VHH binders against WHI2-like protein P4H10.16c. Designs and how they scored, part 21

Target 1, 295 residues: WHI2-like protein P4H10.16c, of Schizosaccharomyces pombe (q9p7d3)
Amino acid sequence: MSVITQAQEIPTVAANPDFNYEGDPIIIQLCDRDTVFELSRDQLLGLPESILMCLFPRGLLLDYEIQECQLTQRPLIFQTADFDPSLLQYILNYFQMAENRTANDEIALSPPPPSFPGKCGIILLKEDIEFFILPPISPTTNIAIEVSPNDLLKLKQRVAQRLLQQKKIFDCLHLENSTSEGSAEKNLVRMLCYSGFHEDDEWKRRIQEPHRACITSVTLTNLDFSADQGPVSDPEYFPVYHKLLLFWQKPARKCWWDSSTSITYNGIEFATWVRRVWTLELAVLGANTYETAAV
Key: E = the ipSAE of ESMFold2; O = the ipSAE of OpenDDE; V2 = 0.75 times the mean of E and O plus 0.25 times the DockQ between their complexes.

## First folded at step 11 (VHH; framework vhh_7aqx_2)

Design u01 (from t01 with G56D; at its last fold request DockQ between E and O 0.84; V2 from the best seeds 0.73)
Fold by ESMFold2, look of step 13:
Structure u01 (fold): chain B 295 residues (1-295), chain A 125 residues (1-125)
Amino acid sequence: as target 1 above (295 residues)
Amino acid sequence: QVQLQESGGGLVQAGGSLRLSCTTSGFTFSRYAFSWFRQAPGEEREFVGAISWSGDYTDYADSVKGRFTISRDNAKNTFYLQMNSLKTEDTAVYYCAARTFYVSGSTYPSEYDYWGQGTQVTVSS
């Protein structure tokens, strides 16, 4: 029987929920590359923990900074770590729309059951790719094949284009394996598809980092309660959203090495090596102030 | 419950000036970023300019830089578009829009939650 346990942890962005900042709204300015964001304290604190870790990998003492801003009249401005601004914009816009729906008490087709701790669940799935191209060792000379800087750049661009075109979220998984690892991945996909994903879903955002062999992808979906139906005769049935609550504010990560297709260039076969990191997190909007164990 | 209403549109000669106003109600004005968009008949809605929540940042489309100025007056729950040196190609319906956060370089209408009904600006030669 699965029990969801809330564990104590130190959040990336530290803030005291009991602070009451009366007066004009607190404006937080984030500088992310050349892009400026302005948002509220609640909007910043409402971001998924996995995203806050990307923005502030060394943490942020937010309430201390707000108090210093109010006492010294200094601007409340933070430089984020290098996180693609288009991804942050997508995430903030998604949460803005979800907040508007919950604030207006709009009725979803599948409203959350009473045992769900909030008004809306949002599932974050994120993929971080780093890829590598390794020249083969010549069997004749026993020396790595030399590649000009221009040819290496073209190879990297071609590999990146190929990876970017693999837009379907679940195609990179080895779902048909008989291994225990393949079974875990099948269960992950099943859980996500019961929760609002579809097997053929594409990444909503997928972007190559500038001048790096890195690709970042993000999809947000609403947690869907309508398809999470077990047979009434099965006493061991457990709704899938209870499993997702394990990841509420506690992102899960899976890291693995995978190969993409080898690349042939000028008659030479280059190995390509891909490191993938998946991050799964649940965000809950409209949560009450009490944390309860889920059944 | 959130309302945006444009005013100040009309007919003006090329080279003239107009000041558009967008009055807001049903929300805390100082918590919003605002933008002006325009749409000529048969064309897509085009970004004109934006002003940040704090007022510290403004953005303008290249076609209007140096001629148009955006400002906000939190005491009156109003923001403005001052349009100078008007050209016939500025003829369009002008819309004000709002969102609950600001991001620099935000030029797409789909990123804004709240819209006014529009006000016609016609620039004659």
Scores: ipSAE 0.643, ipTM 0.855, lowest interface PAE 0.9, mean pLDDT 80
Fold by OpenDDE, fold request of step 14:
Structure u01 (fold): chain B 295 residues (1-295), chain A 125 residues (1-125)
Amino acid sequence: as target 1 above (295 residues)
Amino acid sequence: QVQLQESGGGLVQAGGSLRLSCTTSGFTFSRYAFSWFRQAPGEEREFVGAISWSGDYTDYADSVKGRFTISRDNAKNTFYLQMNSLKTEDTAVYYCAARTFYVSGSTYPSEYDYWGQGTQVTVSS
């Protein structure tokens, strides 16, 4: 399993912390495919960086656009990149609900994020799958078995359906096959489970991308370090939340291949290679890139 | 505390009209999108319509499209459901709901934290 990599990136959505818009709230309109979203500046900026990267791969100078729109008296409308609106809706809804609960003191983080006292942390886990079907070589002809384009599409659809039915997040890591307790996979699961995930958690959203052999999955969870029962008195103990803080608006990615999936076509087994990219990110409600210096 | 309160419900004959109001308090009205839901006896709560923050966008269930209109008045912290050409099947308890963002299309009750108590609308034949 490949190592988790993290790259320092400039925020996708650039904003100026000194900007305070008085008066009516700024309404941002997002056009995502055929879906329209309206959200606030803070809501947009509060989205996970990894999501913002998906929405605005070219970046966005938000405050510049706001000012321009104000000057020209035009609505603030942004066209997003191709991103499944249902995923965005899920994320926005989750954040909204979390914010509401926090405001009502219904959500208590234990312990609260050290760098963000009184704030609510949310973990985003995203999976991007791209899969490939490899026709086998015919033992008789010594050439790859020919599959019609239409049949290939059907095969891809079948594979996609199988993958869509794989709802448990951690099943793909095949922890049972790990030979060491210290394996990268086990460590990853441990970290996530000590942060708020559960071993039996499922993808809350899992969708096939249109006309692609790709599947995108997303799940959000609140930070919960209650499972991290390490000896607090041990000076060498390094709590998991310290590690997780590194992922605040700095998504970590892990990529690996899975060849465990196969499909049959006319009685012949086809190999399927699945590339999995996991993105892990910490979001903090009410906190954005303006508070990066505090981390 | 966030509060939503419906009013304007009552008994009306088929073909008649009613205007429901949802008065809100405890939050910044202009920062919310609003929706109407209804629940008939023995049925699940269903989406009626929604209005965006800007008011530029409205969505309606197919069953009410062309007959119902949602509007908002930021100055009054109130949004409305104008119901025209009422049918007996429109009989339900109508609920108003609020959320802090707008998404076009139908939404589900589970997506809302803030609700009114509901107002009864009865359409007689």
Scores: ipSAE 0.827, ipTM 0.940, lowest interface PAE 0.4, mean pLDDT 89
ESMFold2, look of step 11: ipSAE 0.619; ipTM 0.848
ESMFold2 (binder alone), look of step 11: mean pLDDT 81; pTM 0.834
OpenDDE, look of step 11: ipSAE 0.738; ipTM 0.895
ESMFold2 (binder alone), look of step 13: mean pLDDT 81; pTM 0.834
OpenDDE, look of step 13: ipSAE 0.741; ipTM 0.899
ESMFold2, fold request of step 14: ipSAE 0.518, 0.521, 0.568; ipTM 0.789, 0.799, 0.819
ESMFold2 (binder alone), fold request of step 14: mean pLDDT 80, 79, 81; pTM 0.826, 0.824, 0.832
OpenDDE, fold request of step 14: ipSAE 0.809, 0.818; ipTM 0.935, 0.935

Design u02 (from t01 with F34M; at its last look DockQ between E and O 0.68; V2 from the best seeds 0.49)
Fold by ESMFold2, look of step 11:
Structure u02 (fold): chain B 295 residues (1-295), chain A 125 residues (1-125)
Amino acid sequence: as target 1 above (295 residues)
Amino acid sequence: QVQLQESGGGLVQAGGSLRLSCTTSGFTFSRYAMSWFRQAPGEEREFVGAISWSGGYTDYADSVKGRFTISRDNAKNTFYLQMNSLKTEDTAVYYCAARTFYVSGSTYPSEYDYWGQGTQVTVSS
């Protein structure tokens, strides 16, 4: 079963559009990590809403906190929830490079149509995996086989390595030629492939969370507007950017279970259950980021 | 026009010291994190160290930690690398680089917006 939900309508990191702050850097300290980030207010506010939700699950009144720090002479250091530093670095670098290209007036191969609300779009696709190992039922005792703690740890490591090797983004959806053209999964992949993904794309970042049965993957892609010049003869053609604008600052989630992974340990086959959560969001560069998106 | 220019390279004996400078123009220096990279012949560019645009945070590659010190002077738009206890392994072309955010830890050349042309450092035994 798959579940799609929409994010809250209130921005996770609140900003005052009348507050013009060009001063000291904002310091982000990731929970339980040694890694420190130093970035501007605009860089923090420009992160995708789904990433801001990961960093600040209880929200952040950014400009209020900046004013309080100025009044009390405290540094602008914000602690976040746990988040992998390499993923945040990848995201920040991607947006830095995209802003540099737009600031240098580099010509896009497929410039945005006039109805697009910005200069370029960036698609975020994120996968969060949690996996579970189920011991088989013993035919002798008719109960689950007992597994030592050390063996369970080795099983978890092997399952994680196998899942990490499944690098192709769309393989987990199990689409085949016989899959209905109207299926939600096939329509999702079609939309993404018209917009800048390729069917055989691999995750740009895919990491196992420390000491947990969790894997996080992220890919950022430039929105490709060439599909908005699609042939009138294609009955399945719909302007892609109109569909993606529904996710502008409003990430969508898809949740499902997958039991396609199995692992053998000491001649015994263990079933695995994998809970996958996909997050899809559109970021728009060169748009008015201080206005509330339409509900 | 953004320009980064390294200076201060040269020949030095093992165990000696050398100070590199990177002078910048064409951008707001105080809003950029700065890094030193180096490249020996036939090798990839290697991270040496970085300093945040506020100056409050520095980080170094393990191979130079304790021997090299990075500093910046925002009034002069200048970024420095003080190299002490030099080893023959430190022989390389040294590059300064700039980007718009700082992160602690090792970074990669592809993450930087602007580069200097490099200055040669040669350490003889």
Scores: ipSAE 0.640, ipTM 0.845, lowest interface PAE 0.8, mean pLDDT 82
Fold by OpenDDE, look of step 11:
Structure u02 (fold): chain B 295 residues (1-295), chain A 125 residues (1-125)
Amino acid sequence: as target 1 above (295 residues)
Amino acid sequence: QVQLQESGGGLVQAGGSLRLSCTTSGFTFSRYAMSWFRQAPGEEREFVGAISWSGGYTDYADSVKGRFTISRDNAKNTFYLQMNSLKTEDTAVYYCAARTFYVSGSTYPSEYDYWGQGTQVTVSS
């Protein structure tokens, strides 16, 4: 049974809500691999906690750093951990778009959760796939077939390519045919579909990690509970948004193993094992991590 | 109302120089990264270059590196594209664009919040 674990309640990026910077917004420079990002303090703090955890696994005392930089007249530059810049860009763009829509009233975003009047909710779903290639056992020697490092790299690349072509988010959850209607996986799919996802949705970003046999995927969606038309008269009806609120700035993770595919190379069939880690988080536009203390 | 207005386009001979300006209004200019794009007839709109909020970072397409320079004047709500050593292949409508954050590398038009109407640059042989 895949256990959903919640991350610790300590914010990755610590900020003081009482800090008021006069004038132009504080500009932060992020160095992520070979890519430079320049964004505001608010933009950084508005990122999902799960993403901040990826960028700053050791945590960041943001306002402290800002003060120190101001005192020393140094640029406010942070080195991030290894994170695909294209993913970060996608996330930043999405949040910016959402903010613009809200500000301009051009596009009505889905109504915010009742707990956050006037604010828009965004769901972040992230998948990390680690895949392993297992050589077959030789029937003659009863020993695993030796694979050269070069061949192994080619095999990994082939597996990665196949995984990259699998774009549908929920396909991996259908493989468990033996799961009862009340399984955790089915409940998860239902929850997501009632929250703004569609069963046929695809990952908006799916990338291969350069130094690991890993595929990382991310999709963001606005909260939409229009499909959650449960019988309001049913006292046992629990709106899906109550469940999602549990994930506000508290990312949940689910891990499971899947035997996804076999690869044939030079006439030899290799088994591939996949470990999937899903991260689910609710972000509220305009509600930063420092507001968590008030809830 | 947000407005971006390009100016400075025109006809120039190959090897010549031209300076484009983009004047902005209706938003806080200093809070936006600015970019130049161009679109030739029958071609897709392509990234030319970008400049960060502070002006501390610039990025250019390979095709224009060393020839084009982007700068900005936050006091005037204007940023510029200095084009030197112009080539016939530089002929296009040039657009200015704005977004709320800077990222180095190739950018896509869909990622920008605001656009100008464009100015025609024609480089003759």
Scores: ipSAE 0.205, ipTM 0.635, lowest interface PAE 1.3, mean pLDDT 86
ESMFold2 (binder alone), look of step 11: mean pLDDT 84; pTM 0.863

Design u03 (from t01 with F34M G56D; at its last fold request DockQ between E and O 0.68; V2 from the best seeds 0.69)
Fold by ESMFold2, look of step 11:
Parts: sequence; C-alpha cells; structure tokens
Structure u03 (fold): chain B 295 residues (1-295), chain A 125 residues (1-125)
Amino acid sequence: as target 1 above (295 residues)
Amino acid sequence: QVQLQESGGGLVQAGGSLRLSCTTSGFTFSRYAMSWFRQAPGEEREFVGAISWSGDYTDYADSVKGRFTISRDNAKNTFYLQMNSLKTEDTAVYYCAARTFYVSGSTYPSEYDYWGQGTQVTVSS
C-alpha cells in the first residue's frame, strides 16, 4: 500500500497574473480528439490542475500564446493531449451548473464560512487504471505460451468488464486490508465522507478508453461546509475545509500496482496486473487565484 | 436581466422559407454558444443546430442538414435560423438557447443555461 503524496510542481498552464485584456473575452479553441471546445481564458484556468496536466502534459504559456495570437491575427487554437472529451465536458458542465446554483441561492449546501477563499468548493476524485494480461510460462518449454490476437482481445474485454463493474470510489484503496485504524488512507476517506461523499458512492463517470487497456473515472461533488464544526474542546482541530485547501491547485496522488485476480480462458490461467493512480483535488469557485487560506 | 427573444415565426407552405431571429440582452453575446431547439406537440425538445462563440463551428441535426443555416451577428446581439425547403415535420415551437462554452456534438437541452420563450412555426401542405 503506498502513501498519498503531493509532489511540488510548477503550474501546468502558466498565466500572467497582471494580464489586462481590454475588449471582448479571449476565445480559446481546444481540439480534443474529434471534439472541439470553445471556452474563455478564465474557464481554462479554472480547470483543476490534475485535468490541465492531462490536457497539456508539456505545459502551456497561456498569456504568451494569447499575445502571439493577437500579433499574428490567427485564432487561438490548442491541440490537447489524448484525453476523453466526454470527461472534459462533464467537468465543464459541472462548473457551469455550480456557478448557476450559487447565483440562484440554492438550498443544497451551507454557505462557506468567511475563512474560505471563495463562494463554492468542488472536490474532484479521479482514478486512472492501466491493466495488463501476462501469458503464463509453459511448464514443458519454459517459455511464454503464444496467445492468438483474438484470444487476447477476448481476455482484455473480460478484464475490462470486471474492472468497470467495480464502481465504488473507495474500494480501490483497499481499506479492508489495512492493519492500522489511523492509516493515511482511512483518515483521508473519513475526511472526504465528512465533506460530502458517502462510503458507497460510485464513480459518476467511468470510461474504458476505446484504443487502450485503460479505464478513467471521475467524480465531482460540492464541499459540504455544514458538518465542519469540530469539537469546541480541541484547540488543535482544523476544520475539514482547511485540510482540503492543501489540495487547491495541488492535487494529491496515490500510485500503486494492484494484482487482485487471475482469469481462466480455454483452460489456461492468466495473471492480471493493474496499475492505479488515484487523485484528489479541490477547486474553488469565485476565488482570487493567488489567495491561500492559512495553514 | 438576461433575456432571449425569438421572432419571425408564422405559417408557411411546404417547400417555403422562413427566417427566425433571436435577440439577446443582459449578457455579453460574443461569450455564449447559441443553439436552436424545437418542440412539436407531445414531443420532447429536439436539437436543431448550434453555433460557437466565434462562429467558426456549427452543428446541425441530420433532419435539417442542408436545409437550415445558423448564423450570428455579434454586433447586433442576434442569432439567426434560416429555414429553407420546409416540410410539415418542421412544424414546432422553436426556441433559442445559450450556454457558457461550446462543445461540438452536444445536443441535450439540459446543458443550456438560458432559453427564449419560443416562436411557433407551422408548415402547411
């Protein structure tokens, strides 16, 4: 079981905080596979850092690109890395609806306390799976047996289907196998369930990549401030939203290998191996990007 | 107050043409992707077509492709639907709608923030 860590990193999309654009908002066109998105500078910069890393793994100097676009009289167009456009659409729709809910005085969640640096907190959870099927070694030849392309396809489909059926967000952390009540993973899940998740929550989006042995899952939820009272007797208590602010623009990741099953096909038993990356990030709507809550 | 208002509906004979307009106010028109939807009696709202912020991208439902043209004039805050070669199946209330970003291939009404009141188009044999 690995420990969830935050690596220090430079922001994936760099922007000039003093950039002053007069006139109409800048239109940004993203080409993501066969899907085109048009969005504003603020919408692009407002995406969670973990998503920006997927879209622009080599980084992006956004305001430099905007200036070059204006000088060359050409549209501002970016080709994203290979990221499922239905997931990007889900995320953008979620942020659009969250802004509408806060503007319409929705009853669903308590208002944020004065110490929260924005109008709304949104928690992103993401899982990335790569899976592998290993041909067994023949006991008579001591070399890997050959498997036909058709059999490999059927095996991959069967493994993918089993992984897709494991829809519960927190099952991949293997909390049942933890020997410590105070483990980092158990504490993280308890914090998240205090913040608006339920232990039995399922991924809202869980997508098998069509051309890879990969599964990507994403869920967004609103941060629930109403449960964040803390015991009045504990001066060392940090409210949960303060703890989550550590992940604002700084996603936490856990990466590990998980080998939990084998699969039998035509009398042959195949080992399966799964590499998982589990990600937590907080987004804050209506915040000044450079404001950070006290540690 | 954000407002979308359709105009130009009416009665027209099959094979005829009609132009709908959607006038917008109370927000920055050039920031919004715009779409036309229609609803026949007893049916759910159906996507007709969409145009991006820039105007560089348009989408059309298969049933209207080649017959309908969507355009926008950001200087006039106006969004248009030119309907040619009209069929009786095109009879519906037509709505304009807006959202805060554009995504190609998105056809669901639940994805749009703002809606007009609708204008009736009736195509007679």
Scores: ipSAE 0.649, ipTM 0.857, lowest interface PAE 0.8, mean pLDDT 80
Fold by OpenDDE, fold request of step 14:
Structure u03 (fold): chain B 295 residues (1-295), chain A 125 residues (1-125)
Amino acid sequence: as target 1 above (295 residues)
Amino acid sequence: QVQLQESGGGLVQAGGSLRLSCTTSGFTFSRYAMSWFRQAPGEEREFVGAISWSGDYTDYADSVKGRFTISRDNAKNTFYLQMNSLKTEDTAVYYCAARTFYVSGSTYPSEYDYWGQGTQVTVSS
């Protein structure tokens, strides 16, 4: 299946760019489940669009709120949608560290080329899994075996545990034969590996959603320009990072199904169907409005 | 350059009080969440407490909850750790750390890029 790039014309979180917020930061408090985050407006806006979409599926307009904040000098408070706080913390921490390095002019191992619109690129890869357990069929009667709700819960938990133990990012992509879909997946892996990922990379965060047969995983990595070993001598060479720029604040999604996970319970083998949705997005640090418009 | 400097440490008897200060320079103080950590000899650096940008939120380790209080003065670019009812087990080098966002709950040292040099707190029996 082809990667679907979702071009969102309207940002999930919008604020008037003409407002100069230099000096006193606008403080935003996010309530995410039982966790409170406090961050600046710019930090919020700097988050990947795909993450913002998770936090604010209905969108968020900050203009009015910002004005109020400036008047009252109190933090803006927002309730997020259901999103695992540990994932958000991981993302925020990664970004803040990257920002710090950029601000301190720390030399990256792989400096961005002049054509890159920022000082640093961060690739976000997210996987959303939803899995289903199929009712077993008795080999003797050809009738579906009844499974109690309690047993089903246990089965789901066991499947979830297995999925949580599958930490390698790209393992799931190798299971598909060389069909057209397989080819697309191979290309994806190649692209990512040319961008800073490694074939044996693991998910940095992988969590089960509460009370759901869902697993969410996230990993961030810095864009590595040196990983692209394309012919430097070819003036027409289209480096991989240019491809990734297409995903700058425009996350791409790929969805597929696999049945690689099965579980045996009480001597009965249960087949599972796993729906996987990958989201890929590029974040660029140190970009200005002019530079973003040029891409 | 971001700089953090702890002060106020010293020798105190059990049951006594100390107030530590962390003075900062080289960055906009109001844009950072501040945390205190401590490290006893032979032990790992552990979270003591944190305060958000706004000061609306504070977090404390269970071991110090009810005894320690963190506050901040943005005008002075300083935040404080008031330590009351000190115990011998509170003996450690205390560090202040800064981060560009706040998250409720305990945090880990690896999540902070900016650290002070630390101040020694010794609680005698």
Scores: ipSAE 0.809, ipTM 0.932, lowest interface PAE 0.4, mean pLDDT 88
ESMFold2 (binder alone), look of step 11: mean pLDDT 83; pTM 0.857
OpenDDE, look of step 11: ipSAE 0.743; ipTM 0.901
ESMFold2, look of step 13: ipSAE 0.635; ipTM 0.849
ESMFold2 (binder alone), look of step 13: mean pLDDT 84; pTM 0.858
OpenDDE, look of step 13: ipSAE 0.746; ipTM 0.904
ESMFold2, fold request of step 14: ipSAE 0.542, 0.520, 0.575; ipTM 0.815, 0.795, 0.817
ESMFold2 (binder alone), fold request of step 14: mean pLDDT 82, 83, 82; pTM 0.837, 0.847, 0.834
OpenDDE, fold request of step 14: ipSAE 0.801, 0.796; ipTM 0.932, 0.925

Design u04 (from t01 with F34M T107L; at its last look DockQ between E and O 0.01; V2 from the best seeds 0.00; counts 0 for: pae O 8.2 > 2, placed apart)
Fold by OpenDDE, look of step 11:
Structure u04 (fold): chain B 295 residues (1-295), chain A 125 residues (1-125)
Amino acid sequence: as target 1 above (295 residues)
Amino acid sequence: QVQLQESGGGLVQAGGSLRLSCTTSGFTFSRYAMSWFRQAPGEEREFVGAISWSGGYTDYADSVKGRFTISRDNAKNTFYLQMNSLKTEDTAVYYCAARTFYVSGSLYPSEYDYWGQGTQVTVSS
């Protein structure tokens, strides 16, 4: 049974929230592969922890770095780890839009948590798929069929393309029809669907990693409980809400294996296995970790 | 007020067909997965089938698979159960139910938020 585990409790990007910089907002340049992003200190700190972990796997003492840069008169540029720039752009844009809406009181948590009136919640769901192709064993030699590197690359590309065409978020969870109602997977689906997801939702971004047999997908959504216009008979409704809050700046991960469809190449059938890693996190705009302690 | 109203039930001969409808009001129909259940006399309520919000996903009990088809019309706030090749064992009160999410294999009535009053389907030999 796959267990949902929470990531580290220590923030990846450490900053002093009370640190006040005089003057204009501190502008940070992020170099991600060949793309440069420009964002404010607050925008960087506002990103989901799970994303920050991807960008800065070794951690970042942000204010320290800012001070050092100021003292040394160096440009305030940070090199990120390998992360698809298009994903980062999507995330940044989404948060920016959310901030704008929040500023205009257009979006709020529904129902708003008592401790965060008028705050906007954003749910981040990320999937990393690693896929593996297994050559069959020759019945005549009892040895695995040799595949040339070029052919293997083609096979991987074909598998990747298939996975990229699978755009539905929850399709992978339907594969286990025998899963108990109380399974972690079903609970996850319930939680997400109560929180604003639609069971037919598609990944907003789904990309192939250039250097590995991996598909990365991300979708962001606003926390929304408005789908239900009447009384909910599910006793887990409110508890689900509270459960979701547990993921505030504390990403949870779920990992599982499933078999994908076989692929035929030059008349040979290859088995394909996929490892899926889901990351779930709640971000609350305008709120920080210090406020969570009061909940 | 939330309402689910079944219609289309009645008496039919074995091998015949019947189409049930469930008309809904009082909630955002397009945001609910819909299901059919049935209950025969002296039996527990059992899952018949379900359809997702968009209609993109359907699930059926093994006993009705290939014979029954569920569809929905969100513009009409109505979903349907087409029953073909009916058998005497299909005789039951059929209920429509609504839930805020769709999960395949969800067979438990307790998982549903709203229920209809049911419509009688009788299949004669």
Scores: ipSAE 0.015, ipTM 0.310, lowest interface PAE 8.2, mean pLDDT 84
Fold by ESMFold2, look of step 11:
Structure u04 (fold): chain B 295 residues (1-295), chain A 125 residues (1-125)
Amino acid sequence: as target 1 above (295 residues)
Amino acid sequence: QVQLQESGGGLVQAGGSLRLSCTTSGFTFSRYAMSWFRQAPGEEREFVGAISWSGGYTDYADSVKGRFTISRDNAKNTFYLQMNSLKTEDTAVYYCAARTFYVSGSLYPSEYDYWGQGTQVTVSS
């Protein structure tokens, strides 16, 4: 019941890479809920496209805004969409640390091959959950059992806590030994585990959204080239990073429903329906070449 | 090559004042957000305050608001902590730290790339 799709590259933040802004670096202030971030133009443009879509779902004409700021002395301050600031902080910190390692030429145990278009690959995997609680039908009235607003709140809290405790990334795919080796889900997990994930990995960040029945999870992982070298004698071998390059600047999305969860409250069993969306994207650091994502 | 050096620590009476300085080299100071942290013996490092890259935003731990003031002088590559109305619970090793973006609110030590070696501040009753 799942569908995997890859969105076309539509730049959420419009910027001309050929513009050379004079003077000190452009400073951008983002207001995300009550949290203020201050970062450079390069840091903002370096975020994965899928994250920029979360921050600016209506887009951002960044170079236009910069030029207006320079002409009018208006502050360069943007209000983001409702995105959890702790997740944004995790992502920015991850990229800050990765940029520092790359700029200092620190030796990686898994150096990229010459055909990789940059110095470092970062895999973003994100899960968005929306969950619903369905009261059972009363056998005496043939209508859904009424639930008070306070009881509904308690049910939502219990469902959220149960979902938060399910921290293993791949468990929600329900793979088993009998699952076909050609299944899309098994191929996805195999590709990720060959690229730096482990089957027992847990989400690095997993949070409940404070004002809706939603859970957001994010993991960033360095692309690992060491396990994907292939046989020496096979000139037709294509390392798995070539498959991941398809998602460079083009996040892929998998959407499905999961209805295997239930919660008992006051002696009544409630069905829980979960809509999951995975987002997969590759970020490439140090990419200043004409090579394409299909190399 | 990147160096952060705290100075100005020492012994002071409760209610007194002390000014810490953090001198930096080996990076472009004006491109970094700067923070002060402190660590009492046996405790984890605790956020004290931060100042944004631009200098336009400052953030303080609740325990020091109104008593401590953070400032920076980008021309001198120097970051300051003015501590007034000192209390005995302010006794700690104070560290300066740098990162490449500013975030208001709770900042964690694990997110900073560069650290000084610390300077001891002791507040006596």
Scores: ipSAE 0.410, ipTM 0.724, lowest interface PAE 2.2, mean pLDDT 80
ESMFold2 (binder alone), look of step 11: mean pLDDT 83; pTM 0.850

